# Ledger of designs, part 12: VH-VL binders against Probable pyruvoyl-dependent arginine decarboxylase (pdaD)

Target 1, 139 residues: Probable pyruvoyl-dependent arginine decarboxylase (pdaD), of Prosthecochloris aestuarii (b4s6j7)
Amino acid sequence: SIFPPQCERISVEEGLKSLSPGEITFAVMARNSTNEHGRLIASSIGVALPADESVYGYLSEHHPYGQTEEQSGEYAEDLAATMLATTLGIEFDPNKDWDEREGIYKMSGKIINSFNITQSAEGQNGLWTTVIACAVLLP
Short names: E, the ipSAE of ESMFold2; O, the ipSAE of OpenDDE; V2, 0.75 times the mean of E and O plus 0.25 times the DockQ between their complexes.

## First folded at step 8 (VH-VL; framework fv_temelimab)

Design H0 (from K2 with heavy chain R30S; at its last look DockQ between E and O 0.22; V2 from the best seeds 0.00; counts 0 for: pae O 8.5 > 2, SAP .503 > .496, placed apart)
Fold by OpenDDE, look of step 9:
Structure H0 (fold): chain C 139 residues (1-139), chain A 121 residues (1-121), chain B 106 residues (1-106)
Amino acid sequence: as target 1 above (139 residues)
Amino acid sequence: QVQLVQSGAEVKKPGSSVKVSCKASGGTFSTYAMHWVRQAPGQGLEWIGAIIPIFGTAAYNQKFQGRATITADKSTSTAYMELSSLRSEDTAVYYCARGLWFGRLSYFDYWGQGTLVTVSS
Amino acid sequence: QIQLTQSPSSLSASVGDRVTITCSASSSVSYMYWYQQKPGKAPKAWIYDASKLESGVPSRFSGSGSGTDYTLTISSLQPEDFATYYCQQYGSSPLTFGGGTKVEIK
């Protein structure tokens, strides 16, 4: 998904002030569920922002099993950043680790920042556990 | 629920090419890596390569470099594996499998049903 | 590439037996995965991250290990457990599998 140009990240609290019940808004959502005891699940949204405000950024979603919150988040963030890097013509080795790629992306000066929003949980026996990560785009 | 459905069995002559398809449904296609793994009769599993559809970038086992081509169509959630210059030792069941790419994690949580490719004169 | 050596390549056991399969890597790996495969079927995800059971996998299965040495254990072998088990790593490209361990009925 695309992160619109000149879009700014705001707090959830601030964002909620601009939302009304029943309103239609654009959202990128990651969802994961399990009913297995001890099953680790995660949902992640990754975001990558370009240095050029006229250029769009990227949003990614990821919902894995067996990854920690950190692992899942880094993966989503890597996806978003790599998508942006590709668009911006940054040369990189896709087989390199995220740490290396992130360094390359940042050193290029074309990517300002990347971050992720992740929720993880372990399943409970016989109960459905759901984790959701969501990016809401507000006008 | 995620499902991977592969194309049917193929019979090919040596020197020819084969293209196997893998259609994904019930989950995210673009952000996961689609891997291709083959298994010769009575043998173990061998990784061929993988693609991340959203990037269109594929990685290959060096053993198959230049001979295997992995592609993906995001619009149809379908991945393809083409193997050229077929030889008898390429006779195997070919599987697609969903996994991760970035980082150190690559767990194949879903597999296609497999496609038998027979190479014989 | 990282070579994975499974031991044994095959074994015969009876229902109720404790079965242990080992996977030895030529170099240290960060993650190890196990798959179960029955004749004529695709492999099934079985154990991920060395010790976590995939969905639907009975609790009699367990996995352990780190570095270069990993094990899959069946505490009490059941009829449906007769299959071939493969370990797999992605600590380093390319992905590699063990040679497999066929668990046969005695």
Scores: ipSAE 0.013, ipTM 0.623, lowest interface PAE 8.5, mean pLDDT 89
Fold by ESMFold2, look of step 9:
Structure H0 (fold): chain C 139 residues (1-139), chain A 121 residues (1-121), chain B 106 residues (1-106)
Amino acid sequence: as target 1 above (139 residues)
Amino acid sequence: QVQLVQSGAEVKKPGSSVKVSCKASGGTFSTYAMHWVRQAPGQGLEWIGAIIPIFGTAAYNQKFQGRATITADKSTSTAYMELSSLRSEDTAVYYCARGLWFGRLSYFDYWGQGTLVTVSS
Amino acid sequence: QIQLTQSPSSLSASVGDRVTITCSASSSVSYMYWYQQKPGKAPKAWIYDASKLESGVPSRFSGSGSGTDYTLTISSLQPEDFATYYCQQYGSSPLTFGGGTKVEIK
């Protein structure tokens, strides 16, 4: 998923103060659930913010089994950054840039910030456990 | 759940070529790097090269430059590695393996089952 | 290219032993990864980013190191740990593996 230019991260509390009941906006949700005892689940939203305020940013969704909270969040962030790079048409030659691929966006000034929102849990037998991570885009 | 399923074992003569396939399922194909790694009998692991399907350009270990060709077909979620001018020392198990193309999770999290290629005269 | 030298190339150990495997890089690397391989099977991801365990890896395994020197340690060797372990460097082309360390039953 893409999101409009000029966005910044805000708290849920701050965001709710900016919304009117019945207002329509865009949201991205990652959801995961299990009823298996001991199964690790996570839901992550990764965010990549572009340096150029005139371009769209990227949100990713990731809802794995068997990943830790940290692993799931890192995956979602890296996926969002990858999708943003492809959307921006960043020139990347694997034969020349492979060693510097991680720095290519940051060196070019294309990504200011990346972060994630992750919820995780471990399932218990006979009980449904659900984790949700969500990002809502405000006008 | 991600799976990588490779084509079957092959017996080849010196001077010929082989093309091994790797079909991915249960995950996103285009944005992950697909690597090819080989292992000669009783030996260690050797990286051949990789492709990121969305970019369409492959990188190669210089040892295989000019003999190896790595491609990807996004419509079938399948990567291919072709090795030409085969020699007996190319006898090995050939693996495909995936990872994100950057970040702390760029290691090979899923591997194919391997494809034995035997080169004998 | 970066050469990864593993030591020892093989070792023989008893169940319950503490085992340490080293991986030395010819120049500094940003990330080091470890794989476990059983005979006839594909390698499995084991340790990522030098010290973080892949999901399902027993806590008796640990990894450490930075720059050029990295280790994999098994605090109390178990029968299922007899395998070959490979280190792998990321981010410098070509991607390279260490020569492997075979852990055998004494």
Scores: ipSAE 0.062, ipTM 0.686, lowest interface PAE 6.7, mean pLDDT 82
Fold by ESMFold2-Fast, scan of step 8:
Structure H0 (fold): chain C 139 residues (1-139), chain A 121 residues (1-121), chain B 106 residues (1-106)
Amino acid sequence: as target 1 above (139 residues)
Amino acid sequence: QVQLVQSGAEVKKPGSSVKVSCKASGGTFSTYAMHWVRQAPGQGLEWIGAIIPIFGTAAYNQKFQGRATITADKSTSTAYMELSSLRSEDTAVYYCARGLWFGRLSYFDYWGQGTLVTVSS
Amino acid sequence: QIQLTQSPSSLSASVGDRVTITCSASSSVSYMYWYQQKPGKAPKAWIYDASKLESGVPSRFSGSGSGTDYTLTISSLQPEDFATYYCQQYGSSPLTFGGGTKVEIK
């Protein structure tokens, strides 16, 4: 797998089960890019399952850079468009530089180098929706 | 219990536009994609496009690009599909369907009852 | 565009019969789903991830397949099973459905 050991691919069936403390699940796509230091990274962009408010609690505690709907900017909109294109099998960028990979992933422990976008639970009957990215440094 | 309720049947003239609504209740509106699928009388199913309400972004089958516009209003949990420049071959039942954009991608777990759009002179 | 071909287009069967419906994709797909549609009604979610039954679907139904070839089987047909069945892929744009297989009473 190109993802850190903390980002393990699991079945959809397993991903819909109740979460344990410190665990989240999300669907992903992979992208190969370079970081600010010129090192190749593989990243995934996914959506956390809205199992309950504990998902938001976990992300708030471990990833304070999470963004609400009110804080969404250009980067969040581009990320959302990329995820929509991937989810629906639509070619968004004809000169892609990533491996398209669908799946459900479970993250254990602390997320490494993540980005999240959240939506308020007030309009969702106590459910939270989160967009997550997970990245790893490649050789 | 999740329910999708669509607007009523419409009869339109060629060249006009139609806008069909789909109101979701019983579940979470913003955490799912809302898809639009049509079925001409006696024919199979054809995907038009989808919107993910939380993002406000829509995607379309290229066949309908430029004619279809899909929108969502999160405050009323309602999705809309507008189809312009109607032709007789657009006569069909139009369905909204809820799909996952995580996990079981584009699996339509709930469907609206359908809206018959008849395009005739 | 991935094309889905269902065979047969229609079949006539009696209660208690074993019914097999196939769906062949023009290229490999990531997901295959099946829907049941009765006359005058919206399609209903039936099988996901090629082989997983939706809640409320009787155990006489099963799905199998991978890559390009998929099958829906009814082990012992019941009166309420007479319907048109559609396969649907997710693997490439646009989302596509098979032409449908109509299961009729003999």
Scores: ipSAE 0.006, ipTM 0.543, lowest interface PAE 11.2, mean pLDDT 68
ESMFold2 (binder alone), look of step 9: mean pLDDT 90; pTM 0.921

Design a1 (from H0 with heavy chain F102Y; at its last look DockQ between E and O 0.43; V2 from the best seeds 0.00; counts 0 for: pae O 9.9 > 2)
Fold by ESMFold2, look of step 9:
Structure a1 (fold): chain C 139 residues (1-139), chain A 121 residues (1-121), chain B 106 residues (1-106)
Amino acid sequence: as target 1 above (139 residues)
Amino acid sequence: QVQLVQSGAEVKKPGSSVKVSCKASGGTFSTYAMHWVRQAPGQGLEWIGAIIPIFGTAAYNQKFQGRATITADKSTSTAYMELSSLRSEDTAVYYCARGLWYGRLSYFDYWGQGTLVTVSS
Amino acid sequence: QIQLTQSPSSLSASVGDRVTITCSASSSVSYMYWYQQKPGKAPKAWIYDASKLESGVPSRFSGSGSGTDYTLTISSLQPEDFATYYCQQYGSSPLTFGGGTKVEIK
């Protein structure tokens, strides 16, 4: 997914003050579920913010089985940042890990920030467990 | 239910090339990496390379760089591996397997059935 | 590249025996994965993140380890456990597998 130019991250508290009942807004949601005992699940949203005010930012989603919160969040973040980098003509070397790629993207001066929002859980036998991560776009 | 279905067995002459396909269904295709792994008769597993379809770029084991070409077609959810300049030691079963990006965190959760490639005169 | 050395390369044991397979890395790794492969079949995901069992894997299997030394243990060997087991890691390019451990049932 893309999002409009000039967006910036705000707190949940600040965002809630901007909500109007009945207003329609855009959201990106990752959801994952299991009823298997001991099954590790996660839901992640990755976000990449461009430096250029005329450029769209990127959102990604990732909802794996068998990954920790850190693994899932990092993958989602890498995905969003790499989508933005590819659009901006920044070097993408698939042989490098995320730490190296993130450094290259930041040093380019064209990507100012990336982050993720991740929720994880471990399933319990006989119960459906669901994890959700969500990013909401406000005017 | 994720399924990976590969193209059928091939018999090839030395010096030729082979292109193996891997069609995915029942899951996310474009943002997972498709890896290629081979197994020569009586031998262990050897990683060839991978592609993430949404980006269209591939990473290769240096042993195969220059001979292997890995591509993906997002519209058909199909990945391809082409190996050129074949020789008899390339006789193996070639597997596609779904995982994460090359580098950190490669775990192959689903595998294709394998494609036997036989290289003989 | 990181070499994974599995031991033993093969073993033969009776139903009900405890068997242990080791995987030693040439340098420290953060993540280790295990696959089961039966003759004529593709490998199957078996153990992820060193110790977590994949869906459908019997509880008689367990995995453990960290750093350079990892193990797969079958607490009570069953006839259906005849297979070759591979460990796999990626800490640096290229991605590598262990040489495999063939488990035969007497």
Scores: ipSAE 0.251, ipTM 0.730, lowest interface PAE 4.7, mean pLDDT 85
Fold by OpenDDE, look of step 9:
Structure a1 (fold): chain C 139 residues (1-139), chain A 121 residues (1-121), chain B 106 residues (1-106)
Amino acid sequence: as target 1 above (139 residues)
Amino acid sequence: QVQLVQSGAEVKKPGSSVKVSCKASGGTFSTYAMHWVRQAPGQGLEWIGAIIPIFGTAAYNQKFQGRATITADKSTSTAYMELSSLRSEDTAVYYCARGLWYGRLSYFDYWGQGTLVTVSS
Amino acid sequence: QIQLTQSPSSLSASVGDRVTITCSASSSVSYMYWYQQKPGKAPKAWIYDASKLESGVPSRFSGSGSGTDYTLTISSLQPEDFATYYCQQYGSSPLTFGGGTKVEIK
């Protein structure tokens, strides 16, 4: 998904002030569920922002099994950053690990920030456990 | 729910080429790796290669290097595997399988139904 | 490439039996996965990261191991468990599978 140019990240608290019940808004959502005891699930949104404010960033979505919150988040963040890097023409080796590629992306000066929002949980017997990560786009 | 639907069975002559398709639905296509695995009759599984659609970069088992071509069309969420210079030992069921990718190739969580390719003179 | 050797290649067992399948790698692998395949069907994801059961997999299944030696165990074999099981590694490219273990009814 596209992170629109000139968008700014705001706190959930501030964002909620601009929302009304029943209002339609745009969102990128990751959802994962399990009813298996001990099953590890995660939901992640990854975001990568370009240095050039006139250029769009990227949003990624990831909902894995068996990954820690950190792993899932890094994965989503990596995806978003890599998508942006590709768009911006940054040369990289896709077989390199995230740490190396992230360094390349940042050193290029074309990607200024990347982050992720992740929620994880373990399933419980006989109960459905759901984890959600969501990016809400506000006008 | 994620589904992978492959093209139908093929009968080919030795020396010819075959192109199998795999259409994904119910999930993200571009950010997962799409693998191709084949299974000869009564035999085990053999990895051919994979592609990450967002990169457009494919990786291959060296055994098939130069003979297999894996591509992806993001607009249709479809991956392709073309195998050229077919020989009788290429007779197998060919599967596409979705895999996680985080700087590496990994687990295949969803599989296509398989495509039988028969190579015979 | 890393070769995976499954043992046994086939076995006959009865319902209720404890079944153990081993997968030995020619060198240490980072990740090991297991798949179940029934005749005429595609493989199904079964165990990931050596010991984690895929969704829908009964708890009578378990996986363990590290380094070069991995095991899939069925604590009490059920009729629906008769199938061929494959291990698959990622330690290095190319991805490779074991030769499979066919679990047959005695």
Scores: ipSAE 0.006, ipTM 0.604, lowest interface PAE 9.9, mean pLDDT 89
Fold by ESMFold2-Fast, scan of step 8:
Parts: sequence; C-alpha cells; structure tokens
Structure a1 (fold): chain C 139 residues (1-139), chain A 121 residues (1-121), chain B 106 residues (1-106)
Amino acid sequence: as target 1 above (139 residues)
Amino acid sequence: QVQLVQSGAEVKKPGSSVKVSCKASGGTFSTYAMHWVRQAPGQGLEWIGAIIPIFGTAAYNQKFQGRATITADKSTSTAYMELSSLRSEDTAVYYCARGLWYGRLSYFDYWGQGTLVTVSS
Amino acid sequence: QIQLTQSPSSLSASVGDRVTITCSASSSVSYMYWYQQKPGKAPKAWIYDASKLESGVPSRFSGSGSGTDYTLTISSLQPEDFATYYCQQYGSSPLTFGGGTKVEIK
C-alpha cells in the first residue's frame, strides 16, 4: 500500500478509531479545512456550498473519468494543493490565487511523487482525498 | 464512456417557459459541475449557470438571475435548466456541459448535443 | 466580469498556413481553455490550462500565454481544422467566453 501504516484505516466514516488523540485532532482539522476550502473554491464560480462536514466524505471517492495519466497527476496535484494550503492555515483558492499556485503546486508535486499517489491502488481506485489527507498528516 | 444526452427541440411562445434536460451516463454525476451554455444563431457561447449536484446549489450568470432555474436529480443522473419569461432573443441552442469545479481540469470536457429552443409568435 | 476579446473575428487561410488566434482578458484569469466548434456540433475541448493539449488533439496545435494574453497557434493548417475556436476563462463568475474566431478556407 502507498499508505503509511497509521493511514491504512483512515476512512471517511470510521477511520479515527485507530488513531492517537493528536492524530485524531489533526484528521478533524484536515476534514474541516477540506470542507472550508471546497466552499471557498465553489464560491469563486458563484456556488454557495452548505457549511457542513460531509464535503470531505464525498470528495474522497471522486476521480475524473476519461483522463490521461498526465491529467491524473494534475488532478492529484490540485487536490494536494487544496489540502496542503488549508492544513497550513493558508487561505488559498486555486481558481483565484494564480500567483500563489507555483509554490503550492511544487510542494504538492513533491508529496505526490514521494507517495506515488497516481500509481497507488488507492489512487487508481479514486480515493484521492483520503490519500492526500494521509500524505499531509504524516510528513 | 461519459455521454450527455439532452431533450429534443422546442418551439415556444413569448412569455412562456421551457425546461431542458440533460441525462448523464458513465462516470460520476454528483461530484462534477454541470454547466449550461447557450448559443444564439450565428453568435458565440454564453454561460447561463451551473449546479454541483452533490451540494444541490446552483450559480447563475446575473443576466439570467430570476429567469433561469438549474436543478439536478441525482437518482436519475439528470440536470435541468428552466428558463422563464421567454423572449425572441432567447432563441438559441442550449448545451449542457460537464466540468470539474476546481483546478486545471475545470474545462468543459463533455458536452450534450444541444437543444434548439425557438421563441416565436 | 472578465471580458474576453478574440482577434481576429475571422480569418481565411490555405492548407499548410500558420494560423495564430489571440484572446485578451480584461483582467488576469486563473485558467484559460480553448474549444473547437464545427458547424452544427457542440464545442469540443481542445486546449486546457493555456498550453496543454486535450487527448486526441493533433500536435500542430499549441497554446501559450498567462495573465491577460493568450494565443492558440496551428503550425500547418489542415482541412479538418476549419472551425470556430473559442477561448474561455475559469475562476471568476460569471464564466465567460471569447467571441470566437472563424477559420475559413481561402
């Protein structure tokens, strides 16, 4: 598996039970950050998302259909950038903050390459958000 | 393979409303944005609005605010665009188009075949 | 609202010619996309993120640009390239398209 052992069981609905209190706090923060970031990004095209935590769950199984391998990598970088920025407390909208993208995308690419996300079983199965949350939580 | 299939052509009178459907097959329906774009005869493309079905929330171009209503039925993977108070200048081909709502791949990757709406007396 | 201005509105060219189409935005855009549309058909995704070719797009096509100025180039025009090309910005509501450039046979 591409997951570190502590991330193997991080799932949308049940994954917190095997984590330490510190890891649970960080996982909750990552989930809340992803929900808030999703709301910010949608607002850039005029969509007002509900202010709840279910967004993380739904995004965890999303994967673009009919994409090339290059596009798969680009999608993973976009998700990693979203989660990295919000986990670091940075207000970052990839749809609006083009001048900040270079640095964040470079860091995201390093995370993806370090974890081989696009080639992992989890990546191939469309669990991008879960994989990226684990990569961000576990340096 | 992803495919978007739209309802058939309509001829409407001024002041009436029209509701166009767009049924998606293949891929994931709920987490993509479904956009509506129109094209008047001999003119360019104009964005009407979009919905992200999983959130149930829609965005509108202000030009169509109050006249356009965009909805989605996740159980049938179908998006709808209703346009009310029709005028002759609303005569156009109406397209649905799918896209991610974030990042570099947010371009409209799949389009419906288009629905011609003719508004005439 | 970000306004996109394409030039030229139309051009006439011969097979083998180099064709350049420009798209200028009234303010910096987050993402720029290009679509190809043939008569009677829906637009087709052609170039994403200013410079990346969609799958199946011939290598004679290229895109470039950043900020407010973007270009689509066809290095050696072929008969199947005669179409209308539209630029589109993403990241600011309302989403907007350029007016289109019709590439016609000379």
Scores: ipSAE 0.526, ipTM 0.809, lowest interface PAE 1.6, mean pLDDT 80
ESMFold2 (binder alone), look of step 9: mean pLDDT 89; pTM 0.922

Design a10 (from H0 with heavy chain T28D F102Y L105W)
Fold by ESMFold2-Fast, scan of step 8:
Structure a10 (fold): chain C 139 residues (1-139), chain A 121 residues (1-121), chain B 106 residues (1-106)
Amino acid sequence: as target 1 above (139 residues)
Amino acid sequence: QVQLVQSGAEVKKPGSSVKVSCKASGGDFSTYAMHWVRQAPGQGLEWIGAIIPIFGTAAYNQKFQGRATITADKSTSTAYMELSSLRSEDTAVYYCARGLWYGRWSYFDYWGQGTLVTVSS
Amino acid sequence: QIQLTQSPSSLSASVGDRVTITCSASSSVSYMYWYQQKPGKAPKAWIYDASKLESGVPSRFSGSGSGTDYTLTISSLQPEDFATYYCQQYGSSPLTFGGGTKVEIK
């Protein structure tokens, strides 16, 4: 499969069915990200989304208190975004554009797939980072 | 039965640095976030930053960026917070606290007892 | 930064009273949590996910709210409930706490 053995491709349907307390399906989105950005990133990691569904809607369904489209940046959980990006060896600079990156990083025997990390050159008030990772089991 | 035990109180001079430790026992150290929060005398709570040991990297409140360094030693289940260039306004009780770093369970479920750091001439 | 404003900053109440504390966020939050802190002690997790009681928290406590407005209610105040209560948001960095509401003996 296009994913390493430690990571399974998770569709919207599979994600909603399989998550339980202690599991994560990790997706981190930049503040004020567009729906187009989210769809491109989902596509790059093999997540199929219906044409009229929001990536932000999908992520909110994994958490009952997820954000509306107006709040999607806050749903990104900036702390998780910062930690994941740093694990990938990426430094955040609010004033830089970030090219798409694809990488596989080992974490506790698991592999984190990072396929797109995008950040707006608009810096302080634009897009920050969007990253999607495979499911990880935690206690 | 999860317990966080912090190092003892310290008195420091302005301009020096302090390093507080937080040793975890019971539960899984590596896969939870360890947060650092401070509280000045009679004041509220202020988040400094956090580390997730399995990622090996820390995130910081920008107010402390460049002065705070948060690290973790997985072999001893111990997290550390070092704060440099100390000023009198850094006088506070410093807490470590554990939480999941994802979803609705990201609240700080266990806290250390606190370490009083006093900065005075 | 998301700023959290708690009201009131302090209140004086008697055993048996109903107490309501509010927490207002400057913008919508992903998750809201409440902590109880007694003098000289570390805070304790009290309510998570706006409305769910942490293990060991008495049923006289309840939480409610969504978006920007949240409340913590004590239906019948007991002596062990006199403490400072803090709300805390999760989702936007930096993580932030409310200023605290001190519940004092009347």
Scores: ipSAE 0.000, ipTM 0.536, lowest interface PAE 12.4, mean pLDDT 67

Design a15 (from H0 with heavy chain L100V G103S)
Fold by ESMFold2-Fast, scan of step 8:
Structure a15 (fold): chain C 139 residues (1-139), chain A 121 residues (1-121), chain B 106 residues (1-106)
Amino acid sequence: as target 1 above (139 residues)
Amino acid sequence: QVQLVQSGAEVKKPGSSVKVSCKASGGTFSTYAMHWVRQAPGQGLEWIGAIIPIFGTAAYNQKFQGRATITADKSTSTAYMELSSLRSEDTAVYYCARGVWFSRLSYFDYWGQGTLVTVSS
Amino acid sequence: QIQLTQSPSSLSASVGDRVTITCSASSSVSYMYWYQQKPGKAPKAWIYDASKLESGVPSRFSGSGSGTDYTLTISSLQPEDFATYYCQQYGSSPLTFGGGTKVEIK
């Protein structure tokens, strides 16, 4: 998914205050569920922002089983940053790992920031456990 | 849950090519990497390469570069590995495995059942 | 290419024994994974991030290590633990596996 220009990160409390009854909102969601006791689940949204604020950024979704919060978040972030990098003409080298590609992206000066939004949980006694990572696009 | 189902066993002659398929169901296909790993009878595991379908770009172990071609069809959630110029030492079980794309987190969380490829005259 | 060396190549032990398998890398690796493979079956993800057990893995298994040296330990060997165990490094292409350690129960 694409990330509109001029988007800013705000807190949940701040976001809730800015919503009015009847406003139209859009959300990007990563969701994961399990009924297996002890199963790690995570949901992540990766975000990558271009240095040129007139250009669209990118969002990614990742909903793994067995990955930690850190692992899930890093992969989503990598995916979003690589999607943005390719649209900006930065070469995608499939043999380089994320650390090396991140260095290349930063040295290009075309990607200003990347981050992730992640929730994780562990399955409990055959009951359904669900995690959701959500980015709400405010009007 | 994620399930990977591979095509059936193949018997090939030296010098020919083989193309193995791996169909994914459950979970996401386009944003995960699909890896190919082989195992000769009684031997260890050897990584061949991988593709991330959303980018359409494949990476290869240099040992197989020029002989292996890895592709993916997003519409059918199927990955393929074609190996050309087959030799008797290419006799192995070939596995597809889902993982993350080349990052500090590159590992395999789900495996196909394997496809035995026998190369003999 | 990062080479992984496992020791021992094979071992036989009795039910209830403590078993330790080692994996040594030719250069420092960021993370290490372990797989269990039973005869005629695909490998199963077993331990991730050096020390964390995959879902369904019995608590008698543990992993440890950092840098170039990693270990997998079974505190009290059971009959169902008969298998070959492989280590795998990540963060560097090509992805590489150790040679495997075959665990046989007497």
Scores: ipSAE 0.052, ipTM 0.655, lowest interface PAE 5.9, mean pLDDT 80

